# VHH binders against Kynurenine formamidase (BNA7), part 29

Target 1, 268 residues: Kynurenine formamidase (BNA7), of Scheffersomyces stipitis (a3ggu3)
Amino acid sequence: MSEKIVFYGKEQLQRIRIFNYSESNDKTLIVLHGGGWRDPRNSYNDFEDMANYILEEKKATNINIIGIDYRLSPFIKHPVHLIDVLTAFRYILENYKTGQLSIVGHSVGATLLLEILNYVEIIQTGLEQLETSEPSIEELQTLFDFISKNLTFKTMYFLDGIYDVRALLEEYPSYDFFVKSAFVSTVAIEEASQLSWKQHNEAFKIAVDKYEILHSLEDELLSLNQPKLFAKYLQDRKIECSFRTGNWGEHEQVYRSQAVSEHVLQNM
Below, E stands for the ipSAE of ESMFold2; O stands for the ipSAE of OpenDDE; V2 stands for 0.75 times the mean of E and O plus 0.25 times the DockQ between their complexes.

## First folded at step 24 (VHH; framework vhh_surovatamig_d1)

Design ee4 (from dd2 with S101T; at its last look DockQ between E and O 0.82; V2 from the best seeds 0.00; counts 0 for: pae O 3.4 > 2)
Fold by OpenDDE, look of step 24:
Structure ee4 (fold): chain B 268 residues (1-268), chain A 121 residues (1-121)
Amino acid sequence: as target 1 above (268 residues)
Amino acid sequence: EVQLVESGGGLVQPGGSLRLSCAASGFTFDEYYMTWVRQAPGKGLEWVAVINYDGEKTDYVDSVKGRFTISRDNAKKSLYLQMNSLRAEDTAVYYCARWGTWKEKTWFDHRGQGTLVTVSS
């Protein structure tokens, strides 16, 4: 594996890992890690086993695989994580021939995927809560314009994700420690949670052909409540989605599951 | 084995100052965020302050902002908490802790035995 780390920003965690790339490839898998917005042990390296399975075991070298890191809490607050991810997308699209894009988000990575679907409003409201002018309005607009014109996904894979932070805290009050690390206020949480939005947007800002929700039955940290909430949300909006479950290991093992990797590969 | 040993606790009057120290061993100290947590009588464990790898970034619970300062010396594998303008509500057992993972469902994955801070007139 020609492994290369490339920075899309100035800070240490603003980087991508290129697991595999060729200009001749017509498919790209992006992988987005979780870790409760704050765990430095989680990174694009979480998906090393997935990449190895795809590239080495299945010899699917015709697929590009790129992992994205983003800055972490508690020093970074929402929506800066999301801004980093979008910045990474822009960087990838400007510098690589991706072809058809698919993306896997694990845990908070899945949360970020959900946020991407309405990234403009989520970022704007989030920044208002942070009372920050960084990045500038002009810079954000440029980013938004680029994303709106260039970013589409064939398939989004939501892997053991958090989709409703409020519901999460109701079910798991002890998770307040990492949620508070990521969000400046309860209002910020509410404004970031698409599932709890009072205003129903008619359409997502990002075009996605297929939604795949995956949840391990062996996940000790997240119950089926989260994926059920998300599935229902999509169903109520007449958005087609696949909801799959299996014994794919614990929360921090699911992204290493061969079954999960095989599923991702088969749908690419 | 990960070891964290706190020191510096004691009795202090309101408005007084105290400096806590923590000696770390058994792991690569500068590869971890470090944190102070505390448990007041009759209350649950709460996060107080966190510091990143090199000490350039810090964060605090709102109630201690402007009064407490977390710092670290990586060469000495030590963590510190300077506590100024102490209040009665700051009375607690203070723990030095290594910033933990989500799996443990806590702010830390390891903590010391704690040191008691009592603020009383």
Scores: ipSAE 0.027, ipTM 0.391, lowest interface PAE 3.4, mean pLDDT 90
Fold by ESMFold2, look of step 24:
Formats: sequence, C-alpha cells, structure tokens
Structure ee4 (fold): chain B 268 residues (1-268), chain A 121 residues (1-121)
Amino acid sequence: as target 1 above (268 residues)
Amino acid sequence: EVQLVESGGGLVQPGGSLRLSCAASGFTFDEYYMTWVRQAPGKGLEWVAVINYDGEKTDYVDSVKGRFTISRDNAKKSLYLQMNSLRAEDTAVYYCARWGTWKEKTWFDHRGQGTLVTVSS
C-alpha cells in the first residue's frame, strides 16, 4: 500500500493519503477518522488495517482508497473541520478520476458524514458563531457550487458514530470536554449534529444511494442509543438504511475488524 | 511509566511574575499536545493552556489570555508556563499534563503532583 501524502491546503493537517489509486479504477473508498475533533493521534492511518484487508488480503481490484485528514480543535472550531473535509473532496474530485464514491466515517467522522448531508446550512450557521474572515464569502460559494454539482455517494458507512450531540451529553455529561474543544457555543452544538432539531430536517443536499449504520456491541464509549437515534431519524424521513451490530472490538478497534472491512468491501 | 514533575511555584505579590516548569519522562514527549490545568482550594480543575506538539499553536482560558504564555522545549522534554501580572484569583495548585484523549474522557491525563502558586499581598 502507498504512503503517498498530498496537501489540499496550506496547513499540515490539510492533507490526504493515497492508499491506492489508478485512473482505471471505477470505485473509490474514502475513509474519515474520528478522535473527538481533537486527538492528534487519530488520522487517516487509523484505516491502514482496512486498506490492507481490502487491497492485500482480499486483493480486491478496481478500488481506490483515499484517507482524509482535517484540522483539529481546539485551534480551530466547528464548522472548520467540515470545511476542510469538503475542500479535500473538491481537491480529490478535481485531481483524480474516482468513479463511484463510498465513504466510511468513524466516531466523529460519522458526525461529519451526517453534517455533509446538510453542509450549506451547517457551515453558514456555524460561521455565524465565529468571528473570522476565512473563508471569504466568494471562496465559500465557489466550494458549495462545486460540491453541489459533483459530490454523490454510493454508500455512506457510519461506524460507531455520534449523531446527536445533545443526547450524547445527556447520556455522558463528562464528554463535554471534547465537545467544548470543538464548538464555540451551545448554539453551535445544537445546530451541528442534533437529529431532533427541526432546523436541519430539510431535504438532504447530497445524494446517497445506501446508508449503512454499523456499531460494535463491544464499544466501551458509546451505547446503542446513538445509532438507534440515527436509524429512527432516517426511517422518519422514509430513507432505507441498514443497521448492523457485531462483536467488532472496542471503540478504537472497530475499524481494525476484518468483519467490518469485509462488510465495507462487499457493499461498495 | 509516564512521569511529569512540576516546579517553580511559590508566594508572589499581585502584579508579579512566576515561571513554572515541568520535566517529562516515560513517553515520547514531542508526540503529545501538553497542557496546564489548575485547582484552587475546594474547587474543581480548570484548564489553563494547551500547546501543540511543536509549539506552533497555543490556546488559553480567557481569564489568563495576554498574561500567561505556554511554551515547550522538546529537546529537554520540558513544558513551561510564564505567568505575568498575577492576580489573587490565580492562586491554585498548577498541574502539568498531557492533553487528554477521548478514551481518557478528560481534558488531560497523567498530571504530576502539582506546584502551588499563591498570589497574596
């Protein structure tokens, strides 16, 4: 597997890793790490075992794998993580022939996947909470125009994710330490990932063929409450989804599970 | 094993300055963000400052911005807190710590025993 690193911006964490790429491949898997928006030891390398399983152990052909890093809190705040992810997608789609895209998001990476579905409102309301000149209105509009025209997904895989931050903090009040690192206010928290909020229940901005919710029964950090809330949210919108559980290890081990990697490979 | 040893605390008059040091051992120091936290008597822990692995980025709690400076020397495996314009409300035990991860469910992990800073006329 490749160690190729490419930068989509000027900051060190505005980078992607190309695990495998050929212009002739007609499928691309994007992997998006978690770590509470703040843990510098989580990166696209979290998915090395998944990439190795798909590419070397199963010798799957016709598949690109690209991992995305993004800037971390507390030095940047929501919605800057999401802006970075979308900027990475623009870079990927402008510079690589990807074919059909699928994506895995783990933990907060799954939160970012949910945010992608309504990225315009989430970014606009998040930026209202910040006092920053970056990105400019023109830069943002250009990014939004590109994403709206070009980004669709075959399958989104939501792996041991966080989907409703208010509900998370009600269940686990001590988690406010990492949430406070990532958001400037309670308003920003409520607007970004709260499945129960009506402000973000408009039609999704991104087309997705399949929604796959995966959650390890052995996850020591998150109960099944989060994926159940997300599954209900999709069902209320009449969106078909699968919801699977298994004995796939603890929170930071689930993306190393061969069963998870096999499921991802089979459903791309 | 991870060890963090704070030093440099003491009694200082309001408006004075003090420099705290922290010697780190038992881990690869430059792979971690480092942080200072403090605890006033009878109070909970308050996060004070954080610095990324190469010292390029820092952040502070609002009450100390402009008065405190966090820094690090990776060659010496040392973390510092320069404290200027000290106020009575800065009185606390100051702890050096690694920036906490989600698995530790905290702002910090592996703090030392702390060093007492008393700001009093």
Scores: ipSAE 0.420, ipTM 0.738, lowest interface PAE 2.8, mean pLDDT 89
ESMFold2 (binder alone), look of step 24: mean pLDDT 86; pTM 0.874

## First folded at step 25 (VHH; framework vhh_surovatamig_d1)

Design ctl (from dd2 with W99S W102S; at its last look DockQ between E and O 0.02; V2 from the best seeds 0.00; counts 0 for: pae O 12.1 > 2, placed apart)
Fold by OpenDDE, look of step 25:
Structure ctl (fold): chain B 268 residues (1-268), chain A 121 residues (1-121)
Amino acid sequence: as target 1 above (268 residues)
Amino acid sequence: EVQLVESGGGLVQPGGSLRLSCAASGFTFDEYYMTWVRQAPGKGLEWVAVINYDGEKTDYVDSVKGRFTISRDNAKKSLYLQMNSLRAEDTAVYYCARSGSSKEKTWFDHRGQGTLVTVSS
């Protein structure tokens, strides 16, 4: 397996791992880890098993695979994680021939995927809460323009995701320890995703052909409440989505599941 | 294989100066931007300076502007960092890094093992 780590920013965690790449490949899978915005044990390395399955076991070397790391809380707060991910996307698109893009997000990674769909407003409202001048408005606008023009996905895979942080805290009050590390206020929490917004009628800003929601029935941390909320959200908006469940292991095992990897590969 | 080897680090008093060097091999040196990055104890990796292909363009992190100078000798495949007016906060492992192919970018794809700079009275 070809391994290369490339930094797309000035900070240690602003980096990508290239599991496989060839300019001749016409497909790219991006993988986005979770970890509750703060767990350094989670990284693009979470997807080593998935990459190995695809590249080594299935010999699907015609697929590029790139993992993205982003800065973690508590040193940064929402929406800086999302900004990093977008910055990574820009870097990838500027430096690699990706062809058709698909993306897997696990847990908070799935949250970030959802946020990407309305990234402009989510980032703007989040930054208002942070009361920060960084990044500059000009820098953000440049990023937004680039993303709007260049970023599209064939398939987004939402794997054991968090889609409504407010609802999450209602269901799991004890999760406030990592949520508070990532968000500066209750308002920030409420505005973290489309599902928790007071106004739910925002159109997606990124073109996505297919939405795949996956949830392990063995997930001990997240019940079916989250994926059901998301599925309903999409359905109400007449957005086609697939909602799949299976016994794919616990929360930190699901992204290592061969069945999940196979499913992703089959749809590539 | 891309290799970057840093040298020149050491102990220096505040206000002192050091010159770091980086020897590059395994790639066409003058086809890449080069950077210096540093990691202070207990802190993350920080971008410090960048230089373009021919050395005509440079950029610096704000905290080192006016004090540090990045330069390169393409014939010798070497990168340099002149550090003047050193401060305690400059204490870090300094890494030579190869920047991506994109122009005027502040990211990199390879770095050396680093050289330690300690600024202490």
Scores: ipSAE 0.000, ipTM 0.245, lowest interface PAE 12.1, mean pLDDT 91
Fold by ESMFold2, look of step 25:
Structure ctl (fold): chain B 268 residues (1-268), chain A 121 residues (1-121)
Amino acid sequence: as target 1 above (268 residues)
Amino acid sequence: EVQLVESGGGLVQPGGSLRLSCAASGFTFDEYYMTWVRQAPGKGLEWVAVINYDGEKTDYVDSVKGRFTISRDNAKKSLYLQMNSLRAEDTAVYYCARSGSSKEKTWFDHRGQGTLVTVSS
C-alpha cells in the first residue's frame, strides 16, 4: 500500500493519503477517521488494516482507497471539520478519476457523514455560532456549488458512530470534555446533530444509494443507543438502511476488524 | 517512562510576570500536543493552554487569553508558559502535561508534579 500524502490546503492536517489509486479503477473507498474531533493520534492511518485486508489479503482489484485528514479541535471548531472534509472531496474529485464512491466514517467520522447529508444548513448555522470571517461567503458558495453538482455516494458506512451529541452527553456526561473542545456553545451542539433530526421533510443534499449502520457489540465507549437513534431517524424519513452488529472489538478496534472490512468490501 | 519536570514557579506581585519551563523525557516529544493545566487551592484541575506539534497552533482558556503564551522548543524537548499581568486568581499549581486521547477524563494522559505560582501582595 502507498504512503503517498497530498495536501488539499495549507494546514498540515488538510491532507489525504492515497492507499491505492489507478485511474482505471471503477470504485473508490473513502475512509474518514474519528477521535472526538481532537485526538491527533487518530488519522487516516486508522484504516491501514482495512486497506491491507482489502488490497493484500483479499487481493481485490479495481478499488481505490483514499483517507481524509481534517483539522482538529481545539484549534478549530465546528463546522470547520466539515468544511475541511468537503474541501478534501473537491480536491479528490478535481484531481482523481474516482468512479463510484463509497465512504466509511468511524465515531465522529460517522457524525461528519451525517453532517454531509445536510451540509449547507449545518455549515451556515455553525458559522453563525462561530463568528469567523473564514472561509468567505464567496469561497463557501463556490465549494457548495461544486459539491452539489459532483458528490454522490454508492454506500455510506456508519461505523460505531455518534449521531445525536445531546443524547450522547445525557448518557455519558463525562464526554462533555471532548464535545466542548469541538463546539463553541450548546446551541452549536444542538444545531450540528439535533438539527438534522428536526428537518424530517427536506431531502438530503447528497444522493446516497445505500446506508449501512454498523456497531460493535464490544464497543466500550458507545452503547447501541446512538445507532438506534440514527436508524429511527432514517426510518422516519422513509429511507431504507441496514443495521448490523457483531463482535468486532472495542471502539478503537472495530475499524481493524476483518469482519467489518469484509462487509465493506462485499457491499461497495 | 514518560517524565515531565516543571520549574519557574514562585511568589510574585499582581501585575508581575513569570515564565514556567517543563523538561520532557521518555517519549517522542515532537509527536505530541502539549498542554498546561492548573489547580487553584481547594479547586479542581483547569485546562490553561495547548500547543500543537510544531508550535504553530495554540489555544487558551478565556481568562488568560492575551496574558499567557504557550511555546515549545522541540530540539530541547521543552515546553514553556510565559505568564504576564498576573492576578491573584492565577494562584495555582501549574502542571506540564502531555495531551491525551478523547478517552481520558481530562486534558492529558501524563503530567508532572507541578510548580507553584502564588500571586499576592
Scores: ipSAE 0.026, ipTM 0.513, lowest interface PAE 6.9, mean pLDDT 88
ESMFold2 (binder alone), look of step 25: mean pLDDT 84; pTM 0.855

Design ff1 (from dd2 with K105H; at its last look DockQ between E and O 0.96; V2 from the best seeds 0.00; counts 0 for: pae E 2.1 > 2)
Fold by ESMFold2, look of step 25:
Structure ff1 (fold): chain B 268 residues (1-268), chain A 121 residues (1-121)
Amino acid sequence: as target 1 above (268 residues)
Amino acid sequence: EVQLVESGGGLVQPGGSLRLSCAASGFTFDEYYMTWVRQAPGKGLEWVAVINYDGEKTDYVDSVKGRFTISRDNAKKSLYLQMNSLRAEDTAVYYCARWGSWKEHTWFDHRGQGTLVTVSS
């Protein structure tokens, strides 16, 4: 597998890793790590085992794999993580022939996938809570225009995700320490908590053919409450999804599970 | 074994200054973010400051912004906290700590023994 690193911005974590790429491949898998918005030990390399399974063990020959890193809290705050991810997508789509695009997001990576579905409102309300002039309105509109025209997904895989931050803190008050490093205020948390407090009923801005919710029964950090809330949210919007569980290891092991990697490969 | 040894605490009058030091050993220092946390009498731990691998990114709890400066010297495997304009509310045991995963339910995976800072007349 390749260790090629390319930067989509000026900061060290505004980078992607190309695990595999050929212009002749007609599918691309994007991998998006978690780590509570703050853990520098989580990166696109979390998915090395998944990439190795697909590329080396199964010898799939028609699939690109690209991992996205983004800037971390507390140095930046919501919604800047999402802005980075969208900027990475613009870079990828401008510089690579991707074919059909699928994405797996783990933990906070799954949070970011859900936020992509409503990115305009999430970013606009989030930026209202920040005291910053960057990005400019013009820069945002240019990014939004590109994303709305060019970004679609075949499959989104939501792996052991966090989908509603307010509900998360209600269930796990001790998680406040990392949530507060990522959000500037309780208002920012409430505005970002789409499923239980600030429900979004508008049509999604991004077309997605298939939603796959995956959650390890052995996850020691997150109960089934979060994926059940998300599944209900999709069901209430009349969106079909698959919700699967299995014994795929603890929170930081689930994305290393061969069963999970096989499922991703088979359903892209 | 990860070792973090703080020094530089003591008694200081309000408005005074102290510089805390931390000597690190048993791990590759420049591969970790480092942090200071503190514990005031009768209170839980409070995060104070964090610094990334090379020192170019720092952040602070609001109550100390503009008064405290975190820094590091990777060649000496040392972490520092310059504390200026000290207030009675800054009285606490200060811990040098290695930035941890969110799964630790706190800011660090290892901390030192702490050094006591007392701000009083």
Scores: ipSAE 0.574, ipTM 0.833, lowest interface PAE 2.1, mean pLDDT 92
Fold by OpenDDE, look of step 25:
Structure ff1 (fold): chain B 268 residues (1-268), chain A 121 residues (1-121)
Amino acid sequence: as target 1 above (268 residues)
Amino acid sequence: EVQLVESGGGLVQPGGSLRLSCAASGFTFDEYYMTWVRQAPGKGLEWVAVINYDGEKTDYVDSVKGRFTISRDNAKKSLYLQMNSLRAEDTAVYYCARWGSWKEHTWFDHRGQGTLVTVSS
């Protein structure tokens, strides 16, 4: 694999890993890691097995694969993670010929995917809670304009995701330690997901052709409550989605699952 | 085996200062974030401070901001906590800890035996 690391920002974790790229390729898979907003051991490297399966075992070299890193808590707080991801998207779209984009998000990566669907409001409300002037309003607007005009996905894969942080804490009170590292307030937590909003927005801001929710039955950290909540959310809004379960390993194994990789590949 | 050994605790008057040290072994020190946690008498475990791999980034619990400084020496595999302007409420056993995964359901995956800090007039 021709591996290249490229920075899309000034910070060390504002980087992407290019697992495979050719200008002639008409498909690109983006992979977004989890780690509870804080675990530096999670990175774009989490998807090395997936990339290897696709590129080496299946010899699907006609697919670009790009992993995204983003800054981690506690040094930054929500929604800075999301801003980084969007910044990375802009960078990718400006510098690479991606063709049709699909994206896999694992755990918090899936959370970020969900947030992307309403990124403007989520970022605005998050920054209000964060009480920060960085980035500037002008910079954000420029980013938003670019994303709105240029970012579309064929398929979003939500892999063992967190979709309602409030509900997560209700189910798993002990998870407050990493949630608190990522969020500055209870309000920030509530406003981090469309599912926990008091006012539900009905329209997503990003065009997505297909929603795929995947959850491993062997996940020891996240029960089926999260994906069920998300599935219901989509259903209530008449958004078509697939919800799939399987024995794909524990939480940190699911993104290494050959079955999951095969599923992603088959839909590319 | 991961080992973390704290030192530097003791009795100090309010407004005083202490410097805690931690010696780490059994793992690649500079590949992990490190943290200090504390437990006051009759209270639960509280996160105090965290430092990234190279020491360029730090964060603190609000109650110690401006008073405590976390640092590290990767060459010596050591973690430090400079505590200034100590208060009675800072009285606790302080633990050196390795920053852990969220899977651990806590701030760390390994912790030392701790060192007692008592702030009293």
Scores: ipSAE 0.436, ipTM 0.753, lowest interface PAE 1.5, mean pLDDT 93
ESMFold2 (binder alone), look of step 25: mean pLDDT 86; pTM 0.875

Design ff2 (from dd2 with Y53Q H110Y; at its last read DockQ between E and O 0.91; V2 from the best seeds 0.86)
Fold by OpenDDE, last read:
Structure ff2 (fold): chain B 268 residues (1-268), chain A 121 residues (1-121)
Amino acid sequence: as target 1 above (268 residues)
Amino acid sequence: EVQLVESGGGLVQPGGSLRLSCAASGFTFDEYYMTWVRQAPGKGLEWVAVINQDGEKTDYVDSVKGRFTISRDNAKKSLYLQMNSLRAEDTAVYYCARWGSWKEKTWFDYRGQGTLVTVSS
């Protein structure tokens, strides 16, 4: 597997891994890792098995595969993770021929996917809570403009995701430790919990053709409550989504599942 | 086997200083964030400080900011906590811990046996 690590920012974790790339390829799969915003052991490398399955076992070398790392908590807080991801997208789109984009997000990576759908509001409200001047308003606007004009997805895959942090904490109060690591305040948590937004019917900021929600029944950390909430959220908005379950391993195994990889590949 | 062994605890007067050390073994030390946690008598476990792999990034619980400094020496596989301006409320067993996944439902996946710090006049 040809691989290259490229930095899209100045920080160590602002990097991407190119699992496979050719300018002639007309499809690209982006992968976003989880790890509760805090675990450096989770990275684009989590998707190595998926990449290997696609590229080596299935010989689908016509698919670009790019993994994105982002800065981690507690050293940064929401929404800086999302800003990094968007920055990475911009970098990728500016420097690579991606063709049709699909994206897989695992766990909080899936959270980030959801955040991307409303990235302007998420980032603005998050930064307000964070009380930071970085990045500048001008820089953010430039980023937003670019994303708005250039970023679209064929399929988003939400893999054992967290889709509402507030609801998560209600179900699992003990998860407070990693949530607090990632969010500066309770208000920040609430504002980031999109599924709990009242009377918010604005269109998503990113065009997505297909939504795929995947949840392993063997996930020991997350019940079906999260994906069900998200599915309902989409349904209520008349957005077509696929909600699939299976025995794909525990939370940290699901992204290594061949079945999951096959599913992704089949939709490419 | 992952091992974390704390040292440096003891009795100190208010306003005093103490430096805790932790010797790590059984894992690739520089691949992990490291953290200190503490447990005061009759209280629950409290997170104190965290440091990233190369020591360039640190974070602290608010109550110790400006007083405590977490550092590491990857060559020696050691973690440190410099504690200055100690207060009575800092009295606790201090644990060296490896920053883990959220799977563990706590700040760490491994913790040492701890070292007692007593701040008293």
Scores: ipSAE 0.856, ipTM 0.924, lowest interface PAE 0.6, mean pLDDT 95
Fold by ESMFold2, fold request of step 26:
Structure ff2 (fold): chain B 268 residues (1-268), chain A 121 residues (1-121)
Amino acid sequence: as target 1 above (268 residues)
Amino acid sequence: EVQLVESGGGLVQPGGSLRLSCAASGFTFDEYYMTWVRQAPGKGLEWVAVINQDGEKTDYVDSVKGRFTISRDNAKKSLYLQMNSLRAEDTAVYYCARWGSWKEKTWFDYRGQGTLVTVSS
């Protein structure tokens, strides 16, 4: 596997890791780390074991693996993490022939996957709460135009994710410290709590063929409440999903599980 | 063994200044964000400031912005907090701390014993 690092922006965390790449490969797996929007010890390298399993142990062919890093709180706030992720996707799609894209997001990475599904409203309302001039309206519209034309997914894998921050804080009030590090206000949290929005009639902005929800029964930080809320949300929108559980280790172990890696490989 | 030792606290009048220092050992200092947290008498822990690995990024709680400056010296494995224009509300025990995973359920995984800052006439 490769240690190649490429920057999609001027900041050190605006980078991707190319675990491998060939333009002849028909599939690309993107890996998106978590860490509560704020843990610098989480990075695209969280998925080193998954990449090693797929590429070296199973010797899968025809698959690229690329990991995305993004800027962290509290130095930036929601929705800037999502803007970074979309900027990374623009960079990847402009510079690499990816074939069919699939993506696995862990923890907050799964939060970001959910946010991608309705990124226009998530980013617009989040930026209003920040009262910032960056990015400019023109830069943002250019990014949105690119994403709307070019980004689609075969499979999204949501691994031990956070899907409703309001509900998370009701269940775990002590998690306030890291949530408040990432959001400027309770209004920002509420506007980003997509599962609680009253309008369910608008189609997602991104086409996705298959939704896979995975949650470790051994996760010590998150109960099954979060993935059940997300599964319900998809069901209410008449979107078919797979919901799987297993004994895949603790929160920071699940993405190292060979069973999880095998499931991802088999369903790309 | 992670060790964080604060110094520089004391009694100061409102409007005065203090500089806190923290000596770190037992870990690769330049691989971690570092933070200051404080606890006022009878109150819970409050996050004060954070600095990333190379010192290029900092952030502060709103109540201290423009008055406090966090800095680090990776060669000396040291963290600092320059506190200017001190107010009575800044009275607290100040802890040097290593930024931790959110699984710790607080801002840090390790902290020192703290140094007392008292701002009083």
Scores: ipSAE 0.830, ipTM 0.923, lowest interface PAE 0.9, mean pLDDT 93
ESMFold2, look of step 25: ipSAE 0.824; ipTM 0.923
ESMFold2 (binder alone), look of step 25: mean pLDDT 86; pTM 0.872
OpenDDE, look of step 25: ipSAE 0.582; ipTM 0.812
ESMFold2, fold request of step 26: ipSAE 0.801, 0.829; ipTM 0.915, 0.924
ESMFold2 (binder alone), fold request of step 26: mean pLDDT 86, 86, 86; pTM 0.876, 0.878, 0.877
OpenDDE, fold request of step 26: ipSAE 0.680, 0.776, 0.712; ipTM 0.853, 0.888, 0.868
ESMFold2, last read: ipSAE 0.813, 0.819, 0.687; ipTM 0.916, 0.920, 0.873
ESMFold2 (binder alone), last read: mean pLDDT 86, 86, 86; pTM 0.873, 0.875, 0.879
OpenDDE, last read: ipSAE 0.843, 0.704; ipTM 0.918, 0.864

